# VHH binders against Uncharacterized protein YOR385W: the designs that were tried, part 21

Target 1, 290 residues: Uncharacterized protein YOR385W, of Saccharomyces cerevisiae (q08909)
Amino acid sequence: MRGFSGQPLSDDDNYRIEKTQRNTIPERLHFSRERNMPIASIFGTRGYFVFSSEQSYDKFKQTNFNISTLDADGVGVPLFHIVQSYNVIGKITRSSPDFYIYKYVLQGVQDPPLYSDCKVICQDKVFRLCKILYCEIYAHQGFFETKYDFFYPSKTQPVKKYQIIKQSNMRDLYSTLDGMRFRWHVKFYSDHFRLMFLDEDRLNYSNSNQKERQKPDQGKSKAPDFVIGHYTRTFSDILPRSTSKCSNLIIGEHSKPDSLGITTVPDLTQEFACQGALIHYLLHIERERK
Key: E = the ipSAE of ESMFold2; O = the ipSAE of OpenDDE; V2 = 0.75 times the mean of E and O plus 0.25 times the DockQ between their complexes.

## First folded at step 5 (VHH)

Design g2 (from a33 with E100D F107Y; framework vhh_3k1k_2; at its last look DockQ between E and O 0.07; V2 from the best seeds 0.00; counts 0 for: pae E 16.9 > 2, placed apart)
Fold by OpenDDE, look of step 5:
Structure g2 (fold): chain B 290 residues (1-290), chain A 120 residues (1-120)
Amino acid sequence: as target 1 above (290 residues)
Amino acid sequence: QVQLVESGGALVQPGGSLRLSCAASGFTFSSYAMRWYRQAPGKEREWVAGISSSGDSTSYEDSVKGRFTISRDDARNTVYLQMNSLKPEDTAVYYCAAYDYGFLDDYDYWGQGTQVTVSS
């Protein structure tokens, strides 16, 4: 039984992140480590929680949701909470989000608020834990594709927006972040998604989903896909408990190896985590419909 | 105990106007985003409008844009839905909801609803 707690992923699991220094790959994607981010359900609650590390998830379980045990890094506190909006029911065109992603923010008590509309969850002499609305996701069903718009409302930071596109006949998801193109690729009959950066050689491929059916990726480009992340259910908890791990995100990033808490998650990682959270939810919805 | 009480529902003619009110109690109203929903017979409940806790942001379902206005009075713990140019399609039970979220839980508090009927 592969120990669920914090064991490094082996290469045998095929969940590795490619480390590269290729010039065709943006420097910001020259990652130094992988962050393993559990996605969990909590009994009696809605949606899913994304943790910043296995250690954080484990601590959360051990403390039984006791947030009084907060450390400076925020280990033991979820990073995100994604929930589905009730508005999902009956609307083709929606002006309201289909999903909300809340972020847990740990700050010093003396620190100025990082986000507007911070709901204080708890506070001690040193730290303040807040929960904020971090991301709104709007789903737009088209004839050929579904678009998911990600909005990051922030009063303190520029509002960031990007879109994920899913073709109706494909499971893959395409996104553009900061001018970079990404693909969440999933093999047939698999729920393992690989996050891939689409370099210049792959840019044409991302626009031709219809061609993917006709020509395997292997024939279009000599360059291997640059895998920068994974979504997998392989490491899910077997026994349902009050808290159950449902899946893992494995995301490449630039950070120190000991960065385990919510305070040290890079922005890009957070964005991928939001995408991963959506993927998880979408898969859940699909399963429930069957 | 959290309570939301809708009022103002009535029978009106097409083109008419109606103002719904939702009185909130049992929680810090000013800290909550408020929403209006409606449910027509045989249909699912649908989102109509929302207003942020601060009141600075409002949103509307496309079919009601330009006709409906959501507002709030924190001093009175009340959220309003001004409905103008009412259409038969607007006939529904209208519900007020307060949206909150805790550490682990999100909460929607709902009223009992008020009937709006638009008919000639």
Scores: ipSAE 0.082, ipTM 0.477, lowest interface PAE 2.6, mean pLDDT 83
Fold by ESMFold2, look of step 5:
Structure g2 (fold): chain B 290 residues (1-290), chain A 120 residues (1-120)
Amino acid sequence: as target 1 above (290 residues)
Amino acid sequence: QVQLVESGGALVQPGGSLRLSCAASGFTFSSYAMRWYRQAPGKEREWVAGISSSGDSTSYEDSVKGRFTISRDDARNTVYLQMNSLKPEDTAVYYCAAYDYGFLDDYDYWGQGTQVTVSS
């Protein structure tokens, strides 16, 4: 490419992440590639499923959990399943979550069980596929904000993973993960969310009563916030069979280009995928209210 | 209580046909995907065929494609496996299972099995 600085990027470039090694960005966010993670509805089931790659989703469309042979990397099965809780009594007593996220885990048949209370989905001679409860999400609606608390499931003591905050007057979502602050930003008329890392200077601006509107014109930054992911709604596809893709998550990560299956998804990518799955479900709920 | 009862297993000659039935009770049958599994003597249980809760999607293990057909009748709470062009390798106990991934509780239910024997 022979470019001039400042040339417009294509619309496809709107779904890219920043790949940088700048010292102003935490090293944990120096990503090498984008992972495309389809979110789909599976006919005859509740909730939504997150897949580790387009290739994994394409393979799954042919089998719909009727899998006779398990791939070593777990290509062709979902990674996550997010379900809204229907437990009316638990909701009334505030003793049950608003959402559950289940994770699919591949284990060697001869290896010790990693989870004593998992649901075995299928098994061949080498591997078994298990579905486990991965986290619980509690929604706390206040007058000025809604907080979504993500918890590790625990038999003895709940351990909070992180929190997502949505202000009542905004569509944006904010989260803190491992001491890093993030924003899922969306424009008024769009369902395209951009996941951005917020540095300390940006955090002080956003937390200081909207002081961002007081920036001097001469001091305006040309550089955008550091974008590390996207949620995008998929246009309608006609699928006469059981599975329909609803949206895509595009998340930055450190991985090899051939990392297609559920065993290959880094931990940080998994956490952003859980946040994106919640966003997808919240948009679904919003559309159903119309 | 939840109950799955398989029937229709028999002794047949190679090339013959059988239809297996699995009658379900104790749950909302139309909400469940249904599957057939089989277990040959000395072997582990293996998946054979599946059908979505609506009946619109079916899937088959490679060795039975084109020979076996899974179907369901929600009015009778029954899933069927039509088995044509039977081979000695199809000899097994056949089990049906009900499967629902969308609920908070584990709903993986199994029947008692029905014996299919393909021999001279």
Scores: ipSAE 0.000, ipTM 0.134, lowest interface PAE 16.9, mean pLDDT 75
ESMFold2 (binder alone), look of step 5: mean pLDDT 82; pTM 0.830

Design g3 (from a33 with S52Y E100D F107Y; framework vhh_3k1k_2; at its last look DockQ between E and O 0.01; V2 from the best seeds 0.00; counts 0 for: pae E 16.0 > 2, placed apart)
Fold by ESMFold2, look of step 5:
Structure g3 (fold): chain B 290 residues (1-290), chain A 120 residues (1-120)
Amino acid sequence: as target 1 above (290 residues)
Amino acid sequence: QVQLVESGGALVQPGGSLRLSCAASGFTFSSYAMRWYRQAPGKEREWVAGIYSSGDSTSYEDSVKGRFTISRDDARNTVYLQMNSLKPEDTAVYYCAAYDYGFLDDYDYWGQGTQVTVSS
């Protein structure tokens, strides 16, 4: 049961990130703290919402989208909304994505208008909350793997951000972001994914590849996995006609302890949150097919 | 130079067994996922089995599940395919392939294949 604590902790329940600094780990990944990002379903809506903090989620539950006064830090509103596309023909022809991710953005009403297409959700005298298309996800189903391509939206030509690969008959996901390689690893019979950085020292130089790599040290032992995040499910009795927390993303970042709202989430954290949102949706789809 | 060399292919009777080997060199074998594929005359190359670099999971094409077993020996830089209860439809050239966690298509390395023939 939720809230029952009679059992000892296990390694599968450890939601810590690796904070040991190593020379082989990029400076961008030398994180100082974890951000807990609830993923929730909202009654009467499609898809799932990612919140920037537990406090933001708790405040949202009191108001839903009926917001008369906007918080300056953007506490109490979602950060992302992931939705599966209904357009089957567009998905087959690659003319529409398989998933959309929308982002909520807080703007001062006296600031210049946003130039991107946006939907104004609410406004008070000081702030305006907008919903914009943040990225599109295209799925390519192969026999050995499914590839999920994340694209920046574009008025002219889509530009690929990165790719996630899910292996057939496996639940693990692999991604590259800004030249860094990552693995979302899940043990058999678990819904706890560990986000790991894959050190480039493990790669051989190959003259048959299109890319050059540094030669690994001869005889070097395998470096331990560098965990930078987690996805875990939350199980509870669902209240009717309410907002329900479904899961939590725990992502390492550089941030202040009081960084609770949507205005202060680091860019790298946002990208891992998008990956976690996809994982959540894929688990939902998989469960519904059973 | 990256090299994958398959061996162990032979002519066998239906119901027989074979063990294929794939010896790897020129890259850090323990960092790569390994797969077996096969190609029958006039057909496309098809996946048969896979094993991840961590050794924590294996996977199989439905028609070989329960009959074939993939394994790896990282100390010997070798992946194996144990094939039991062989059928005429298993006749093909068998290839091993390596890829870096299944992420980079351009990093798939292939062997030259070993012939397996199942005939009475």
Scores: ipSAE 0.000, ipTM 0.187, lowest interface PAE 16.0, mean pLDDT 76
Fold by OpenDDE, look of step 5:
Structure g3 (fold): chain B 290 residues (1-290), chain A 120 residues (1-120)
Amino acid sequence: as target 1 above (290 residues)
Amino acid sequence: QVQLVESGGALVQPGGSLRLSCAASGFTFSSYAMRWYRQAPGKEREWVAGIYSSGDSTSYEDSVKGRFTISRDDARNTVYLQMNSLKPEDTAVYYCAAYDYGFLDDYDYWGQGTQVTVSS
């Protein structure tokens, strides 16, 4: 009985999000719930899809990818679609992104388009479903590190919102988002990434660890990591189907427990989901190279 | 304007080889999964091969496995179908299709087709 069929995550400490009210932790990170976000491959498509919930993923499968049957909250349609760019020339010249993240947006038919580049996927009397370019990711390979810049389109120009840094000899990913520092931490032999907020005490530790490239886990910090999310492949589908779950993101957020659809995903969650999607893709690329 | 233009169809003898090309224009080719279909006279259009994910994952109809190879060149906006060991049963009009992202069995764009005839 694969416990993730919409049931609350088991008390497995390995996948739990810390809830805190500590004053040293930004209020935005005082989460009320965990959002489980499947990442899946869909036959006949490129890249990966991120769903807003297990229920949404399940509905999508049940409807045979008929997104016209989604509810008002957008349950049954992916939140994101991440694809890798094949533009070799563009990559060399850095004129094109390495990855694209598209977002599915549900709106009322009477609502003005939120995005200028809205591709209407389907429309009924009540709702319009659009697919838009949501994020462009540019990878910059340095000697000691790789940087991933996340750009979000705006009405006028793409805006760099945050960056992920991966050191060459480390698997961990560091990001700064809205002035907050985060670490995607992974054990050496694991593909389970823990998203951690780095508070002031932990920042010092992280900085020290970055300098000690050889033994990152021998951290002197006695303070437990504030885990706010997970990337895991533990719950992947065993048998490939037309739609196959490859991994899950588990992200802490402030939302109602019944928030399952794409219309109810907080912005911060979306950002972490974009990061998670990238992580997933990077792992995929790594596996293919082996 | 979106266009898919198939080429390479010909009359060939059994056991022969043929390479089909489908040139795409008017859309972001690299973002689409590409498929080949074929329709024999009096039969329904059937799926033959597909190339989908960023890893160039491919799929084939059972009758063409081991004989046909689908590939794509995103720089040239072209998908190919290498057909080896052709059989009379492979005679059909072959169509190229660009698959709509996020939908199953929904293709945004179709070519006009190219005739492949396998006959002695």
Scores: ipSAE 0.039, ipTM 0.385, lowest interface PAE 3.9, mean pLDDT 83
ESMFold2 (binder alone), look of step 5: mean pLDDT 81; pTM 0.827

## First folded at step 7 (VHH)

Design j1 (from a29d with S59Y; framework vhh_3k1k_2; at its last look DockQ between E and O 0.14; V2 from the best seeds 0.00; counts 0 for: pae E 16.9 > 2, placed apart)
Fold by ESMFold2, look of step 7:
Structure j1 (fold): chain B 290 residues (1-290), chain A 120 residues (1-120)
Amino acid sequence: as target 1 above (290 residues)
Amino acid sequence: QVQLVESGGALVQPGGSLRLSCAASGFTFSSYAMRWYRQAPGKEREWVAGISSSGDSTYYEDSVKGRFTISRDDARNTVYLQMNSLKPEDTAVYYCAAHEYGFLDDFDYWGQGTQVTVSS
């Protein structure tokens, strides 16, 4: 604990994921642990891959997709693959998204398929690893903001979406997910983002020594912003024709410490992983312009 | 350039059968999952059937399950839709589409469609 407010008091503490049972924080954000999700590139492929844990990434480096035995939890395979579309005509006509996000899923070889269309990557006697289209992202650039619309293409169910907004004069990104507001905050000369839950009640603390009847009854102190994750760039040891870790995405979640594989990643963590993957790609695009 | 060309649409009586074909060119056909969609007059386009790139998995919208069969011939770069026990509700323009799960710049291609009309 630090200081009177119960929040970290220094900027270095802004990268810590907070664990709390406060009733002012939604129950879905009462985390039990942090999940470290490496983001990596594979030489000769397009896009970036998100892994469910450091252990999963380390195992993948040993095997790539040449896997003879699939782990039941999906350790050693990627969780997501984000790819930028280069179809100029499709982008101009808005018939193609700006980014695709694919998800890797395990299916029992004897079980009915849960997805109407998938690409089989590998299998053993028990499981097959399939790649499905998980999300499409459309970018809409305006004068004051850029909006990134996330679409989940489901041909048999309603399409679910949310939006990320980047203001033109700032690097921060904002999203609303299930009625909760979030901010990916980054310092001006940094590539390290802090994911924060935004408490709607941000009014100044009322004077406790002198009660004022003319002010709204929001005179209680509110907690500072609640940090739920961060994105950090790593220094890659780039080797020719190899897999290179580019960054780490660290997200608080409800899960057991031994939850290392792709089948163990909670739905909310998956949504933040998709946002972190977009952030990573946007930073790559920005670096290529320099 | 990628092209998908549907054919085989016709006017048929209720209870009849048709086989639709979709000839593909300009990409590695065996790497793509293929799908059929349809659009009835005044309605939105809807998914009908799909087949995996390997051909081992087929999927159907509930209203056509048991009546329609999707198949592929990778040697001829062609996907088929066998339509049996046709109903007036099956009247639509039928479209073929290709979808890839990575490593390509554009993941959706559409044909121009072929008209199927079921009436007496």
Scores: ipSAE 0.000, ipTM 0.139, lowest interface PAE 16.9, mean pLDDT 75
Fold by OpenDDE, look of step 7:
Structure j1 (fold): chain B 290 residues (1-290), chain A 120 residues (1-120)
Amino acid sequence: as target 1 above (290 residues)
Amino acid sequence: QVQLVESGGALVQPGGSLRLSCAASGFTFSSYAMRWYRQAPGKEREWVAGISSSGDSTYYEDSVKGRFTISRDDARNTVYLQMNSLKPEDTAVYYCAAHEYGFLDDFDYWGQGTQVTVSS
């Protein structure tokens, strides 16, 4: 009966991230901790919810989504809600989003709104909880690859955007964020994705390996992968209930250890979480088609 | 009760222009992103344009970019769709939508639509 103990998934080496302070690695990737972010489904609702921590997810379960008690950090409130567009099936034109990611935003009632289009869900004397459209995802299927464009309409102009590319013959996904290249790598017959930063050396190696997959493994020491995150279903709830954990995102982060709620999630983490949410949804779609 | 009423639909010649209006009531208009959709005969409803609650951001379907302009007047609780250089392919019932963000789900409020016909 292992692992129901609140111990951070971080104790298993399989789900650890690399912590580094190397100068060759962007400072933004000098992570000090791992954020465990459950992805859950809620009965009667569409899509999936991403939580900022296991503690937040647990609190959510306990309250059965009763948000009458808001704490300052927003523990117990989902960070994201990802949904598929109703028009995805049979969509001829790619002019509308395929997925929407909503964000839950907790603010003081006296604070100016952080985002436009804020729908107040709950408000007390101190805090207001809003739901906003945070990200739009457009899927473009090509002959050799599928591209997923991420747009963040709620952010100040210019609108932040990035792309994930999935090659048709591979399960791996590639993304570029702020000039940094990343790879979501998955082994055959696994649903465990490892998020890796691709530095110049590793980029060269990956390019060479694509070429060298044709040539016998000459002993070149495989540069260790710089793993900065994970997607895994290993810790999913066995018995579906009204609220069921479907998967976990484990993402490296430079933040305080007590950052458990939605108010303290760094932007980079949020971006990776959006990617992870998409991955989760895509896997779900794939399974349903089988 | 949320109510959206579209107007301005007409028969026009190719190359012509129309301005659609959508009058909103029953909700805080200024807090909602507004969208235009269209549905051609035998086709599914498709997204055409969107405008943020603040009006600072506008979005368009590729086929209408450069031709259509979405705008809003919060004082009048109205969203507009200026349609220029109209094409026969633009023929459809045009719908205004206000997006409601539910805690666990979201949905759109819809108007009844207004018919736009582009024909020689």
Scores: ipSAE 0.128, ipTM 0.517, lowest interface PAE 2.6, mean pLDDT 84
ESMFold2 (binder alone), look of step 7: mean pLDDT 83; pTM 0.835

Design j2 (from a29d with S59R; framework vhh_3k1k_2; at its last look DockQ between E and O 0.19; V2 from the best seeds 0.00; counts 0 for: pae E 18.6 > 2, placed apart)
Fold by ESMFold2, look of step 7:
Structure j2 (fold): chain B 290 residues (1-290), chain A 120 residues (1-120)
Amino acid sequence: as target 1 above (290 residues)
Amino acid sequence: QVQLVESGGALVQPGGSLRLSCAASGFTFSSYAMRWYRQAPGKEREWVAGISSSGDSTRYEDSVKGRFTISRDDARNTVYLQMNSLKPEDTAVYYCAAHEYGFLDDFDYWGQGTQVTVSS
């Protein structure tokens, strides 16, 4: 109950995922638990950091990056760091990405070098923490929509480029991952996005290129939404600390309840975390313009 | 001032070969991963190949795997793209790029591009 920011049961109901197994839902999405992934800003740095658990975030607050002893599970370090590119000319010419996502990777000091180039952040006698480029995001602003292209040049297995699509007059975001279609749905003037899988009925509806309109009485005629995750704002600490929690991502996954560090985050969870990190950054950019 | 200069682009026939070069200056080349991208007319820029700062790891986009080879010469501050068995669909402007991974800084450098045209 208390993994969801310590809120009561009514708030927990708002942040739960759908766990009913249905024959129209891919087996890969038959999740049994939620992972709570805090997003924070770190004083003196640019961008935002995604943590693998509340416990990992809480431990990081005690040490920041001044770490003398690394945990074997990777508890107490970030998982991802998303930043906006400095290169204005490169963005205009599409010669550089609009956003970078970096990943933190834990290795034994005796292990072979990583596949990708890395920057060593810290190490002790047993472990080495490295930061690698994980994902590049290119924004393409069209007449009626903005497309965000995700590119994974450093991934070990083959990775298809995919898009998140945001229509100019709407806040909802749509994506396709591994042939599955998803919607990040948000109500007007809310910052609570629900990540939903769009099954066969949803795919046929969306493929007509009709606008997504949801009226209060529609819920009586359709199957319930298949919610697999959430993005929600959380209150920042009022104390003047070196870190400030901004939001939480809650993502369904198949993992053990004590999977708290960066070494055991499932690949699918990592992909949705990257999408959520972009959403967080886009909301920040929108706020700064107002 | 950081500068990347591509060269070696040319008109070649299908099945031919080219070697592209990218000369770098103004930074510590051995600390950077290097990549090649290409952009065909009317298409978005796409990643082609990458090589780690150490040179130990290389990676290729599926359509060029087995035909293209990326390499680096840190003594000359140069990255290369050897392109064999060229096809008309390889026609594009080819760009090199450099990235440094850092905790507090995020930056990227690009070349001006070199044109490769494959036609009979």
Scores: ipSAE 0.000, ipTM 0.137, lowest interface PAE 18.6, mean pLDDT 76
Fold by OpenDDE, look of step 7:
Structure j2 (fold): chain B 290 residues (1-290), chain A 120 residues (1-120)
Amino acid sequence: as target 1 above (290 residues)
Amino acid sequence: QVQLVESGGALVQPGGSLRLSCAASGFTFSSYAMRWYRQAPGKEREWVAGISSSGDSTRYEDSVKGRFTISRDDARNTVYLQMNSLKPEDTAVYYCAAHEYGFLDDFDYWGQGTQVTVSS
């Protein structure tokens, strides 16, 4: 059921975000809404584009990114552009990024640049649109796991960094953001990833799951998984066009309902979106190898 | 038209030093991240070093860390690669690249390259 109302698949329980005000959950995870973020491919271009909303994606399709149609919120402009490095194949050293994530930044023409490395893409009398290198991703393949290091060079020093870990025998991804631990969980034969916050109780369970997951749950009521996001291909465009939606990120967020454009996306949401973009790319690579 | 012209390549002995220059024209140099690449015979082109548009951030390939230094002079539209303690393994054609952030595209402008040969 394509939620006609631009609201994320809120009607399908499978794509719901848990909303909580529990004191045991960090306040920053007390989400008030879900942000639906389409990931799209554009014919003739590399990589994928992450949009801040379904409405933004739709507007992009309609206007082909005409700056004259831009509003103050930046609806119709992609939030991110993720690309794979040309040097990934045959990479001998791990000193160069495997992926780049560019961010589109919309500002007033009179505003000081938010980022030092702002490449002006277009400008009118009111708005300046920049594209910046937002994130570098370094992949490190180990014997038992692959690590993905995220670096944000455009952010003020110290450079923010975090890591995603994927075990070789599992499809799940684990990340740590600002001391919080998260899991992208996917079921077998599915491409639907659920983003979960791992609280202390769940962390213990995850660590024990290596060997002891087989032990029958000695009656401790497993606290339900705190799902805070989704990656899904369920709503992808069936027929590829010049612009095609490939997947959706659904991310819990504490923001106003009218936040649709790129100017009001919270940092945490952006971080999850970067992770989601990587997941999407990795899945693509996997499919092409088969 | 974007133009990058590398210079400074030479034959040097192991342990020697070279400074490569890349003169840029045809674009707003200060707005571009600059990179050095190298390609040895029979090998693929590899990334060596990068510097942000602002010059505040530099990165290096592991094999050249501590030996090579990338810098830029925006007034001269030039990016440099100071290479110290050169090794035979550093022998390659070195290329300068300006990274373009197109709206929908991501690509590099390339120079013609300059030959660096490290040999006893």
Scores: ipSAE 0.147, ipTM 0.532, lowest interface PAE 2.3, mean pLDDT 84
ESMFold2 (binder alone), look of step 7: mean pLDDT 83; pTM 0.843

